Miniprotein binders against b1l550. Designs and how they scored, part 188

Target 1, 279 residues: b1l550
Amino acid sequence: MRLPEELLERARDIHSEAPSHRIKLDRVGSFGLKVPVEFKGFLLLAEADVWVSLPEGRRGVDLSRQVEAIYELSNPPKDPFSLCREAAISLLEKLNYADSSGVSIRFDAPLQDGESLKYYGVEISSIASDEIINKIRVEILGMTACPCTAELIRAYKSSEIAATHTQRSLGILEVSTKAEHPDPDKLASIIERAMSSPLRTYTKRPDEGGLVIRSLSNARLAEDVVREMIHLFLEEFGHLPEDTHILAAVRSMESVHMHDIYAERSFSLDEIRKEISSH
Below, E stands for the ipSAE of ESMFold2; O stands for the ipSAE of OpenDDE; V2 stands for 0.75 times the mean of E and O plus 0.25 times the DockQ between their complexes.

## First folded at step 14 (miniprotein)

Design qd1 (at its last read DockQ between E and O 0.93; V2 from the best seeds 0.72)
Fold by ESMFold2, last read:
Structure qd1 (fold): chain B 279 residues (1-279), chain A 94 residues (1-94)
Amino acid sequence: as target 1 above (279 residues)
Amino acid sequence: GEIRITVEIEKDGKYLRWEYTITSPEEFEYALKEIERIIYMVGADRIRITVEASSEEEAERLADEFRELAERLGYDEIEVTREGNRFTVEAERE
């Protein structure tokens, strides 16, 4: 019996050994896996991350078992939300030494735009332990009026509303909840509607306020878009659990003469309802 | 020394297209296994793999590798077209 064969057999058990430093790890996994999915009748190629926690007494993770958990469920391609949740559960079952698992799936979702399609970014995840927490992030490009240029043109001509010089903006909604993932198309719709709303002014009257109205159009654009996103989100998803956490944000793009502008608000449903009811 | 691969597949009127830009042998081996797995998972009716190799000799060798990939996946109608550094493998099943 040769020593190389005996050594190789021992080497293949390295993952189950105790490490030299007994320190628990939160996320150990395989990242950037390509998996086919079916989303609302479309075949898409998504990227997935899979991971588990690793207890202080175990040196490594069996990487082949990790990828097996998602590859088995991706054959044939299926709905990415079901895949995400089921893979997270399967991961805990296959790697029974872990106390938590996670799966993330990223894809570009098609959205009907008249006779053509456009795409928006979606990332979903499911974190499984004694419960499952579902997270979704939607990013979609929209167009907003350029408030500085619009006001300048209007002021110079006095009677005209400004021409359609528009600025690209990236709208972001991120939701973390114990409920099912919100429909990404509905989140995208909320973002688009918030960006397509007419411009609003901050004040109606006072002597100094009249002047500030004309000069603050761009501030109203970014901040009011985020406020509108929150308003529309609450109308559609106010039924989610009270500890649901949301981030709503807007970032302006393509500003060669200006810095990018970013506005955001993070909140739980409980927090925002208390805030609104106090006014 | 760059290799570019474009993969296009079709299943029941639904299409996928994705690409690789490969600069190392490790990246190539990973891409080859990944392409085979994705085509298998989808159960594609038709496939088209276009490769821009770094040399004519490499293109000739890689064309054989991708023909064998299509054969392993069970495609019966396989066409390979090569010109210089570039080749295309097209396959379908009925």
Scores: ipSAE 0.696, ipTM 0.901, lowest interface PAE 1.2, mean pLDDT 81
Fold by OpenDDE base, look of step 14:
Structure qd1 (fold): chain B 279 residues (1-279), chain A 94 residues (1-94)
Amino acid sequence: as target 1 above (279 residues)
Amino acid sequence: GEIRITVEIEKDGKYLRWEYTITSPEEFEYALKEIERIIYMVGADRIRITVEASSEEEAERLADEFRELAERLGYDEIEVTREGNRFTVEAERE
């Protein structure tokens, strides 16, 4: 039911009123919007969050304008990096009372796996204020083999390649930078290379055997994986600004335990360089 | 009853597919608006919407809503097919 337009003229603008409590809010917006994006030639449906700050003297945000901002920029669909940046800027322009804005876009990114596609999780964000900060989070599953069990079995049987338990592990890289968003495929590659082996969508028996052997040959603790991720990241992305912030993490879904193992390191490029140089 | 909606759209050889499971009229209205918006933003050349409901009558009613949606968006050659309690609306731009 659509109300008569004349009623809108008589109605108070609730959002522009002074609030009962004069408190600034950091983020007010719409979460879980569906927006189409183009990524590496694929049309994808992503989930998006949009928000702005709210000054202490304003009761509410014009949510419709926020939603319109991102929808306008999604017609036609564009790459999610540009969408994030442009939408964040647009939000500040459209909502002039806001001193900051943000956009987050989440989707499963296709990755070529032989003749098939596998997917990894991506969250792309941009936060606009006096400056623009770009953030990207990549999550991809891989395989880890336990070196501790391998060593025990080796000691027991004196085999060259010792059997060990393997498990799926989720690797995470999150990067926040004033530069452009890092390439998510490169981040995914770093995570996969840091693990004992990647996961495959489809394997023939011989290929499966090869994958297991590879994993056994590269047995790594969750701690090892995180350290390797950091090392590989520095090699690939060491050119980013020194104030770039990184989170490297692994969640190992252990096969011999009912609980997961988790390891992480948060750091800036400046901090980690100093740390490594001190050894 | 539970309503299942599957949407598939195409633009320049690229495909997008997503689904809904609806349990209330309010959810359906929301889904309908969202579907319309996404189709519009993409500017899809072709759309295929499948709806499955607890009864044939309900499915047909819902399919009519999607047919009307296709008409509003300016699609031509709208075809509706039925398989039991499942209706499929297909439309293409000339």
Scores: ipSAE 0.653, ipTM 0.881, lowest interface PAE 0.9, mean pLDDT 91
ESMFold2, look of step 14: ipSAE 0.647; ipTM 0.888
ESMFold2 (binder alone), look of step 14: mean pLDDT 86; pTM 0.868
ESMFold2, fold request of step 23: ipSAE 0.614, 0.631, 0.693; ipTM 0.879, 0.881, 0.899
ESMFold2 (binder alone), fold request of step 23: mean pLDDT 87, 87, 87; pTM 0.874, 0.872, 0.872
OpenDDE base, fold request of step 23: ipSAE 0.602, 0.594, 0.601; ipTM 0.868, 0.865, 0.869
ESMFold2, last read: ipSAE 0.633, 0.670; ipTM 0.883, 0.889
ESMFold2 (binder alone), last read: mean pLDDT 87, 87, 87; pTM 0.874, 0.871, 0.873
OpenDDE base, last read: ipSAE 0.597, 0.599, 0.592; ipTM 0.866, 0.866, 0.865

Design qd2 (at its last look DockQ between E and O 0.95; V2 from the best seeds 0.00; counts 0 for: pae E 1.7 > 1.5)
Fold by ESMFold2, look of step 14:
Structure qd2 (fold): chain B 279 residues (1-279), chain A 94 residues (1-94)
Amino acid sequence: as target 1 above (279 residues)
Amino acid sequence: GEIRITVEIEKDGKYIRWEYTITSPEEFEYALKEIERIIYMVGADRIRITVEASSEEEAERLADEFRELAERLGYDEIEVTREGNRFTVEAERE
């Protein structure tokens, strides 16, 4: 049922009233919106969150105006990075009582894997105020091989057995910067190259054997995967602003354990350069 | 009863597929509006909406609702096929 529009002239504008308790809110918005985007020639259905700050003297946000800001920019579908930034700016301009706005967009990004596609997780954000902060998080699965078990088996059989346990590991890179969002494919590549081997969606026996052999020859502790991710990140993205913040992490689903192993490091570019230069 | 909706749309050879599992009338009304909006935003050339209703009576009623959705969106070639609790609305335009 749709109500007559004539009722709008008789109703109070609840949103513009003062609240009973004058308390500023940091994020008021709509979360979990489905938004079509076009990413590198693919049409994807992304999930978006939109919000603004709400001053202590304003009772509510006009949520319909808020969601329309991103919907109108999504028609027709466009690049999610442009959408994210433009929507954040549009929210702040259209809702002039707010001192900040934000947009997050989440999707599974396609990545070529031989003759097929595999997918990795991407979440981007743009936070607008007197400046714009761009954030990107990439998550991709890889394969890790345990070097400790490999050494024990080698020592036991005098090098006639090359074996260790292998497992899926989730690699994570998160970047917060005043610059444009880093390319998610490059972040995914950094994570995969830090692992013992990439995962494939489909392999034949010769290719599968090659992945296992690669993993055994590149056995790495979860801690060293994180260190390698940081090293590779600095090679590719060391030019970003010095106050750029990074989180690098690995969650290893150890095949011989009942629990996961987790390693993490967060840092700014300025901080990590000082640390490396001191050695 | 539970209603399952699968939406497949195509624009210029590019495809999106997504699903709903619905357990309340409020969820259904939201999904219906969301489906219409996404199809409109994409400007889809072709759509296929498959619904698994909770009963044959519900499937008959819902088939009319989704046919009307395709009509509101301006599709001129609309085909509705129903078998038991399940129906499919296929639509295309130039």
Scores: ipSAE 0.606, ipTM 0.877, lowest interface PAE 1.7, mean pLDDT 88
Fold by OpenDDE base, look of step 14:
Order: sequence, then C-alpha cells, then structure tokens
Structure qd2 (fold): chain B 279 residues (1-279), chain A 94 residues (1-94)
Amino acid sequence: as target 1 above (279 residues)
Amino acid sequence: GEIRITVEIEKDGKYIRWEYTITSPEEFEYALKEIERIIYMVGADRIRITVEASSEEEAERLADEFRELAERLGYDEIEVTREGNRFTVEAERE
C-alpha cells in the first residue's frame, strides 16, 4: 500500500531530528545486500555491507541513499575493488553529515584447478574518511600433515616417508593498506603454498596418491603454516606501505581431535621487519 | 507452506544463479523486489526463474508474478513451463 504523497509532506523528517542522547555512532548502514560484480571475467552475486558514521546531532541515517549509492555503481556490474572504493567515496558525498563511510563486499572467488574450478572466500572492503583504507580478507582451505606423528612413526618403523594424519586447514590472510587492494589470487596462492598441500576438486587415484605424498613430505604444524604464510607474504608484498597491517591465521580441523587448532599473528610491515632483522 | 525460488540470469554469456527459501508472504515480496533489482542492474539478456510451492495453484500464482516482472522489465518471448508444483519462467530480450 503506497501512502498518499500528501502525507509525506506533513510528516516530520525523523532522521534529521536531534536524538534524545547526543552520541556519535561509528557505523550505521545496511548489511547483507546482494550486488552483482565482475571478477576476473566472472559475473558473481556478492553480499555487500554499506555504512556511514552518524554525528551526535542527527537521529538517524538516510538508509535509502546508502543503498542507492552502491546500486547505482553496480549498474552495470564492475570489479569489486573499484566498487568498494567508489561506493565509499560516494557515500560521503551523498551523506554530507558523515565524516566516515565503509563498504564491504563478500563472495566466493573462482580459482582454476586444472580443468575444474575451486573457490576461496574473499571479503573486499574500503573505508573512507580523510583518507581511504583498503582491506582484503582471503580464506582458502588446504591440507596439513602433522610432523609430530610422522616423527613418532619414523622412529618406530625407520621409514623414509612416515605416515601421519592429515587434516583440512583453513588459511586466512587479511591485509589493510592505504595502497590498492592486494591481488586476492596471490594471497590465496601464498596460503596454499604455506600448507602441506593444496586441496583438489577432482583427483584421479594416482593424483590423489601424489597429493598425499606431497603432504607427507611437507609436514607442517599450524604454527609452521602461519610463519610460512608471513614469510611468503613479505616476499610478494614487501613493497606495500610500512603501516600496512596484516593478519595471518590458520584453523586446523584436526582429524585425531574433536577440537580445532588455531594459530595467528597480527602485525604491521614495519613491526615484522624489525622483528626479523633482530635475529 | 515453504516456497523455493531459483533464479538464473545471463549477460553476454556469463550467468549467476541463486536461490531463496521463503516461508512468509513478506519474505516473498522482499525476494521479488531483490530479484527485480538484480536483473535490472545486470541488464540480463536472459532470465530463468523457477518456483516450487506446496500446491500447483500456489506455484502458478507465484509464477505469474514473475511473468509480470519480466514484462515490466521489457523482456520478450516469455515462456512458462510446469512440472508438478514447479513452474519455470523463462524470458529473453530481443
């Protein structure tokens, strides 16, 4: 039921009123919007969050304008990096009472795996204020083999390649930078290379055997994986600004335990360089 | 009853597919608006919407709404097919 336009003219603008409590809010917006994006030649439906700050003297945010901002920029669909940045800027322009804005876009990114596609999780964000900060989070599953069990079995049987339990592990890299968003495929590659082996969508038996052997040959603790991720990240992305912030993490879904193992390190490029140089 | 909606849209040989499980009329209205918006933003050349409901009559009613949606968006060659309590609306731009 559409209300008569005449009623709208008589109605108070509730959002522009002074609030009962003069408190600034950091983020007010719409979460879980569906927006089409183009990513590496693929048309994808992503989930998006949009928000702005709300000054202490304003009761509410014009949510319709926020949603329109990202929808306008999504017609036609564009790459999610540009969409995030442009939408964040647009939000500040459209909502002049806001001193900060943010956009987050989430989707499963296709990755070529032989003749098939596998997917990894991506969240791309931009936060605009006096400056623009770009953030990207990549999550991809891999395989880890336990070196501790391997060593025990080796000691027991004196085999060159010791059997050990393997498990799926989720690797996570999150990067926040004033530079452009890092390439998510490169981040995914770093995670996979840091693990004992990647996961494959489809394997023939000989290929499966090879994958297992590779995993056994590269047995790594969750701690090892995180350290390797950091090392590989520095090699690939060491050129980023020194104030770039990184989170490297692994969640290992253990096969011999009912609980997961988790390891992480949060750092800036400046901090980690100093740490490594001190050894 | 539970309503299942499957949407597939195509533009320049690229396609996206997504689904809804609806349990209320309000949710359906929201889904309908969202679907329309996404189709519009993409500028899809072809759309395929499948609706499955608890009864044939309900599915047909819902399919009619998607047919009307396709018409509003300027699609031509709209075809509606039925398989039991499942209706599929297909439309293409000339």
Scores: ipSAE 0.642, ipTM 0.877, lowest interface PAE 0.9, mean pLDDT 91
ESMFold2 (binder alone), look of step 14: mean pLDDT 86; pTM 0.871

Design qd3 (at its last look DockQ between E and O 0.98; V2 from the best seeds 0.00; counts 0 for: pae E 1.9 > 1.5)
Fold by ESMFold2, look of step 14:
Structure qd3 (fold): chain B 279 residues (1-279), chain A 94 residues (1-94)
Amino acid sequence: as target 1 above (279 residues)
Amino acid sequence: GEIRITVEIEKDGKYIRWYYTITSPEELEYALREIERIIYMVGADRIRITVEASSEEEAERLADEFRELAERLGYDEIEVTREGNRFTVEAERE
C-alpha cells in the first residue's frame, strides 16, 4: 500500500528532531546496495555501503537522499574508483549536516588467465571530510610450497626426488592513502609474485607441470610471502605519501594441516623505511 | 517453498548475471524492485530473467509480474515462455 503524499505535509520530520540522547554518531548509512559498475571494460555488479556522520543534534539520516547519491552516479555504470570518490563527495553535499561521509564498493575483479578469466576480491572505500582518504583491499589466491618438507625430502636418500606439499594461500594487501587508490591489478600482481606460483583457472598437463616446478623452485613460508609482498609493494608504491598505511597478510590453507596459518604486518611507509634502513 | 531467480542483462555486448534465492514475500518484493532498478541503471539492451517458482500457480503469477516489469522499463520485444514451475522472460529494445 502506498500512502498519500499529502501526509508528508502533516507528519513530523522525525529525522531533523533532536534525539533523546545527544550523542554524535560516526557512521549511519545503508549497507549492501547493489550497484552496476564498469571496470577495465567489464560490466560488473558491485556491492556498496554508504554512510555519513550524524551530529549530536540530529535524530536521523534521510536514507532516501543518502542512497540517491550513489544511484544517480551509477547511472549509467562507470569506473568504481571514480564512483566511490564522487559518491562520498556527493553525500556531504546532499546531507549538509554531516561532517564526514564514506562509501565502500566491493566486487570480484576479472583478471586475464590465458584464454580464460579468473577473479580476485576488491574492496575500495573513500572517506570524505576536509580531505579524502582512499582505502583499497585486494585478496587473491596463489599457490605456496612448503620449504621445510622440501628440504627434508631433498636430504632423504635421493636428490632426484623434488617434492613438498602445496596449497592454496590467500594473499591480502590493504592500502589507506590520501593519494588515489592504487591499481588493484598491480596489487594482485604483487601478491601473486610473492607466492610460490600463481593459480590458474585451467591448465593442460605440460602447463600444470610447469606450475609445480615453479612452486618447488620457489618454496616459501607464509612469513616470507608477507615479507616479499612488502618488498614488492615498496618497489612499486614507495612514492605514495609517507603516512600511507599498509596491511600485508597471508592465510595459508595448509594441505597437510586441519587448520590455517596466518601471518600479517601493518605499517606506514615512514615506519617501514626506518625499520629497513636500521639494518 | 523456495523461489530461484536468475537475471542476465546485456549492454553493448557486456553482461551481468546474478541470482536470488527467495524464501519470503518480503525478499521477493525487494528482489523485484532491485531487478527493475539495476536494469534501468544499466539501460540494458536485452534482459533474460529465469524463475523457478514453488508451484505452477506461483509461476503463472510471477510471469505476469515480470512481463509487467519489462513493460514498465519500456521493452517492446517481450517473450515469456513457461514450462510447469519454471518460466523465462526475455526482452529487448532498440
Scores: ipSAE 0.576, ipTM 0.862, lowest interface PAE 1.9, mean pLDDT 88
Fold by OpenDDE base, look of step 14:
Structure qd3 (fold): chain B 279 residues (1-279), chain A 94 residues (1-94)
Amino acid sequence: as target 1 above (279 residues)
Amino acid sequence: GEIRITVEIEKDGKYIRWYYTITSPEELEYALREIERIIYMVGADRIRITVEASSEEEAERLADEFRELAERLGYDEIEVTREGNRFTVEAERE
């Protein structure tokens, strides 16, 4: 039921009223919107969050304007990087009482795996204020083989390639930078290369065997994977600003335990460079 | 009853598909508006919407709404097909 427009003229603008408590809010917005995006030749339906800050003297945010801002920019669909950045800027322009804005876009990114496609999770964000900060989070599954069990088996029976348990592991790279968003495919590649082996969507028996052998030959602790991720990241993205912040993490879904193993390191490029140079 | 909606839209040979499982009138209203917005934003050349409901009558009513949506958005060659309590609306732009 659509209320008569005349009622709008009589109604108080509740959002513009002074709040009962004069407190600034950091983020007020709409979460879980569906927006179409173009990503590397694919048309995808992504989830989006949009928000702005709310000053202490304003009761509420005009949520409809926020939603419209991102929808306007999504017609026609565009790449999610530009969408995030442009929407964040647009929000500040449309909502002049806000001193900061943010946009987050989430989707499963297609990745070529032979003749098939596999997917990894990606979240692209931009936060606008006096400056623009771009953030990207990539999550991709891989395989890890345990070196500890392998060593025990080797000690028991001499073998060039020792048997060990394997498990699926989730690798995570999150990057926040004043530069352009890092390439998510490159980040995904770093994660996969840091693990014992990648996962495959479809394997024939010989291919499966090869994958297992590769894993056994590259047995790595979760800690090893994180360190390798950092190392590879520095090689690929060391040119980013020194104040760029990175989170590298792995969650190993252990096959011999009911609990998961987790390892992470949070750092700035400046910090990690100093650390490495000191050794 | 539970309503299941499957939406597939295509633009320039690219397509996206998404789903709804609806258990309330409020959810249904939200879904209908969202579907319309997405179709509009994409400017889809082709749309295919499948609705499955607890009764044939309910599914048919929903199919009619999607047919009307397609007409309103300027699609031509609208076809509605039925399989039991499942209706499919297909539409294309000339």
Scores: ipSAE 0.599, ipTM 0.865, lowest interface PAE 1.0, mean pLDDT 91
ESMFold2 (binder alone), look of step 14: mean pLDDT 87; pTM 0.877

Design qd4 (at its last look DockQ between E and O 0.83; V2 from the best seeds 0.00; counts 0 for: pae E 2.7 > 1.5)
Fold by OpenDDE base, look of step 14:
Structure qd4 (fold): chain B 279 residues (1-279), chain A 94 residues (1-94)
Amino acid sequence: as target 1 above (279 residues)
Amino acid sequence: GEIRITVEMEKDGKYIRWEYTITSPERLEWALKEIERIIYMVGADRIRITVEASSEEEAERLADEFRELAERLGYDEIEVTREGNRFTVEAERE
């Protein structure tokens, strides 16, 4: 049921009223919007969050304008990087009382896996204020083989390739930068290369055997994976601004334990360079 | 009853698909609006909406709503097919 428009003229603008408590809010917005995006030739339905800051003197945010801002920019669908950045800027323009805005777009990114597709998780964000900060989070599953068990078995039975337990591990790279969003495929590749082996959607028996052998030959602790991720990241993205912030993490879903193993490092490019140069 | 809605669309050779499982009237209304917005934003050349409900009558009513939606959005070729309590609305732009 739609109320008569004339009622709007008589109604108070609740959002523009002074709040009972004069407190600034950092983020007010709509979360979980569905927005179509175009990503590397694929049309995808992404989940989007949009928000702005709210000054202490305003009771509420015009949420409809926020939603309209991102919808307008999504017609027709565009790449999620541009959408995120442009929407963040648009929000500040449309909501002039806000001193900051943000947009986050989440989807599963297709990745070629032989003749098939596999997917990794992506969250692309932009935060606008006096400056624009771009953020990207990539999550992809891989496989890790335990070097500790391998060493024990090798000590027990002299073999060149020792058996060990393997498990699925989730690798995470999160990058926040004033530069353009890093390429998510490159980030995904770094994560996969840092693990014992990638996962495959479809494997023939010989291919499966090869994958296992590769994993066994490249046994790595969760700690090893994180360190390798950082190393590979520096090689690929060392040209980013020094104030670029990175989170590298791994969650190993252990096969011999009921609990997961987790390892992470948060750092700026400046900090990590100094650390490495000191050794 | 439970309503399942599957939405498929194609634009310039690109394909997208998503689904709803709905158990309340409020969620149904929300889903219908969202579907309309997404189809509009994409400007799809072709759409296919499949509805499955607990009764044939309910599925048919929903199919009719989607047919009308397709008409409002400017689709010219609209076909509705039935299989039990499942209805499929297919629409294409000339």
Scores: ipSAE 0.508, ipTM 0.828, lowest interface PAE 1.2, mean pLDDT 90
Fold by ESMFold2, look of step 14:
Structure qd4 (fold): chain B 279 residues (1-279), chain A 94 residues (1-94)
Amino acid sequence: as target 1 above (279 residues)
Amino acid sequence: GEIRITVEMEKDGKYIRWEYTITSPERLEWALKEIERIIYMVGADRIRITVEASSEEEAERLADEFRELAERLGYDEIEVTREGNRFTVEAERE
């Protein structure tokens, strides 16, 4: 329903009022920009967010200059990690009133899967101020096999059945560090190795059978997957700065349940090392 | 009505494809600007833009707009084909 135009005569002109609230804003920017990138020889269309801080005394951000900063750096397309860091730095330089800036870039990364490709989710960001903090989040699907049901079936009287339920599980690793972004393929590999078996894009019947048999031989609880992800992460990336922060998580889409199971642990490298050393 | 746009482009043997579903003139204007920007940024060797317009009159008008877009981007081999409400703009450069 359209409102009567006569209300305009009775309404205050909000634009003519003096500003009343001087409050700093942490993130003001443009979100959901399509940006082409080149990742490991692939040309991908990524989604980007750009922002800066806004001091309490400034009402608005030069949004056109924000958007132009990342567009200029993506012409021609380049490596998303370089783009992310360079755009964050460029935002602070171009928008002198800001004390921090940020860029996030999201894409589906190709991963070799036999003669085919599969894809996993990647989001990277760089937050620039007096220092640069780099974040990366990787999400990849794998297969888990329930050890509890396997044990119940094994214990079934006179049973010769080797079976359990299997399901797709989403593994998540998120890393925040002052160092360079970890390689997303290595993070994806850590997640897949923590699962009962990887998922394949394309399998023929003999290969599919082998995949299922492997998952049964490597049955794991969601909790155990998270612990294994952390163990494998520490083996590969334990050299990162001690204040590096990690989140490891699994969402299991249980095939015999109407609901999902979720497990997570967040920690810094110095925190987890103290925890492990205390045992 | 609804307008569907599919954009395909190739640079050095690498391909990108993406799509729009447009239900308002304002979103159409934004999408046209975004398409031109992305093709410009990539410097594509070849493009193919397929549009399902909501009417024959709209298809004819949009075909002209996309031809002009290809011309602004510097393509010299531009082919436009139209059948009813649907058209395809294919463009190529050196």
Scores: ipSAE 0.439, ipTM 0.812, lowest interface PAE 2.7, mean pLDDT 86
ESMFold2 (binder alone), look of step 14: mean pLDDT 86; pTM 0.862

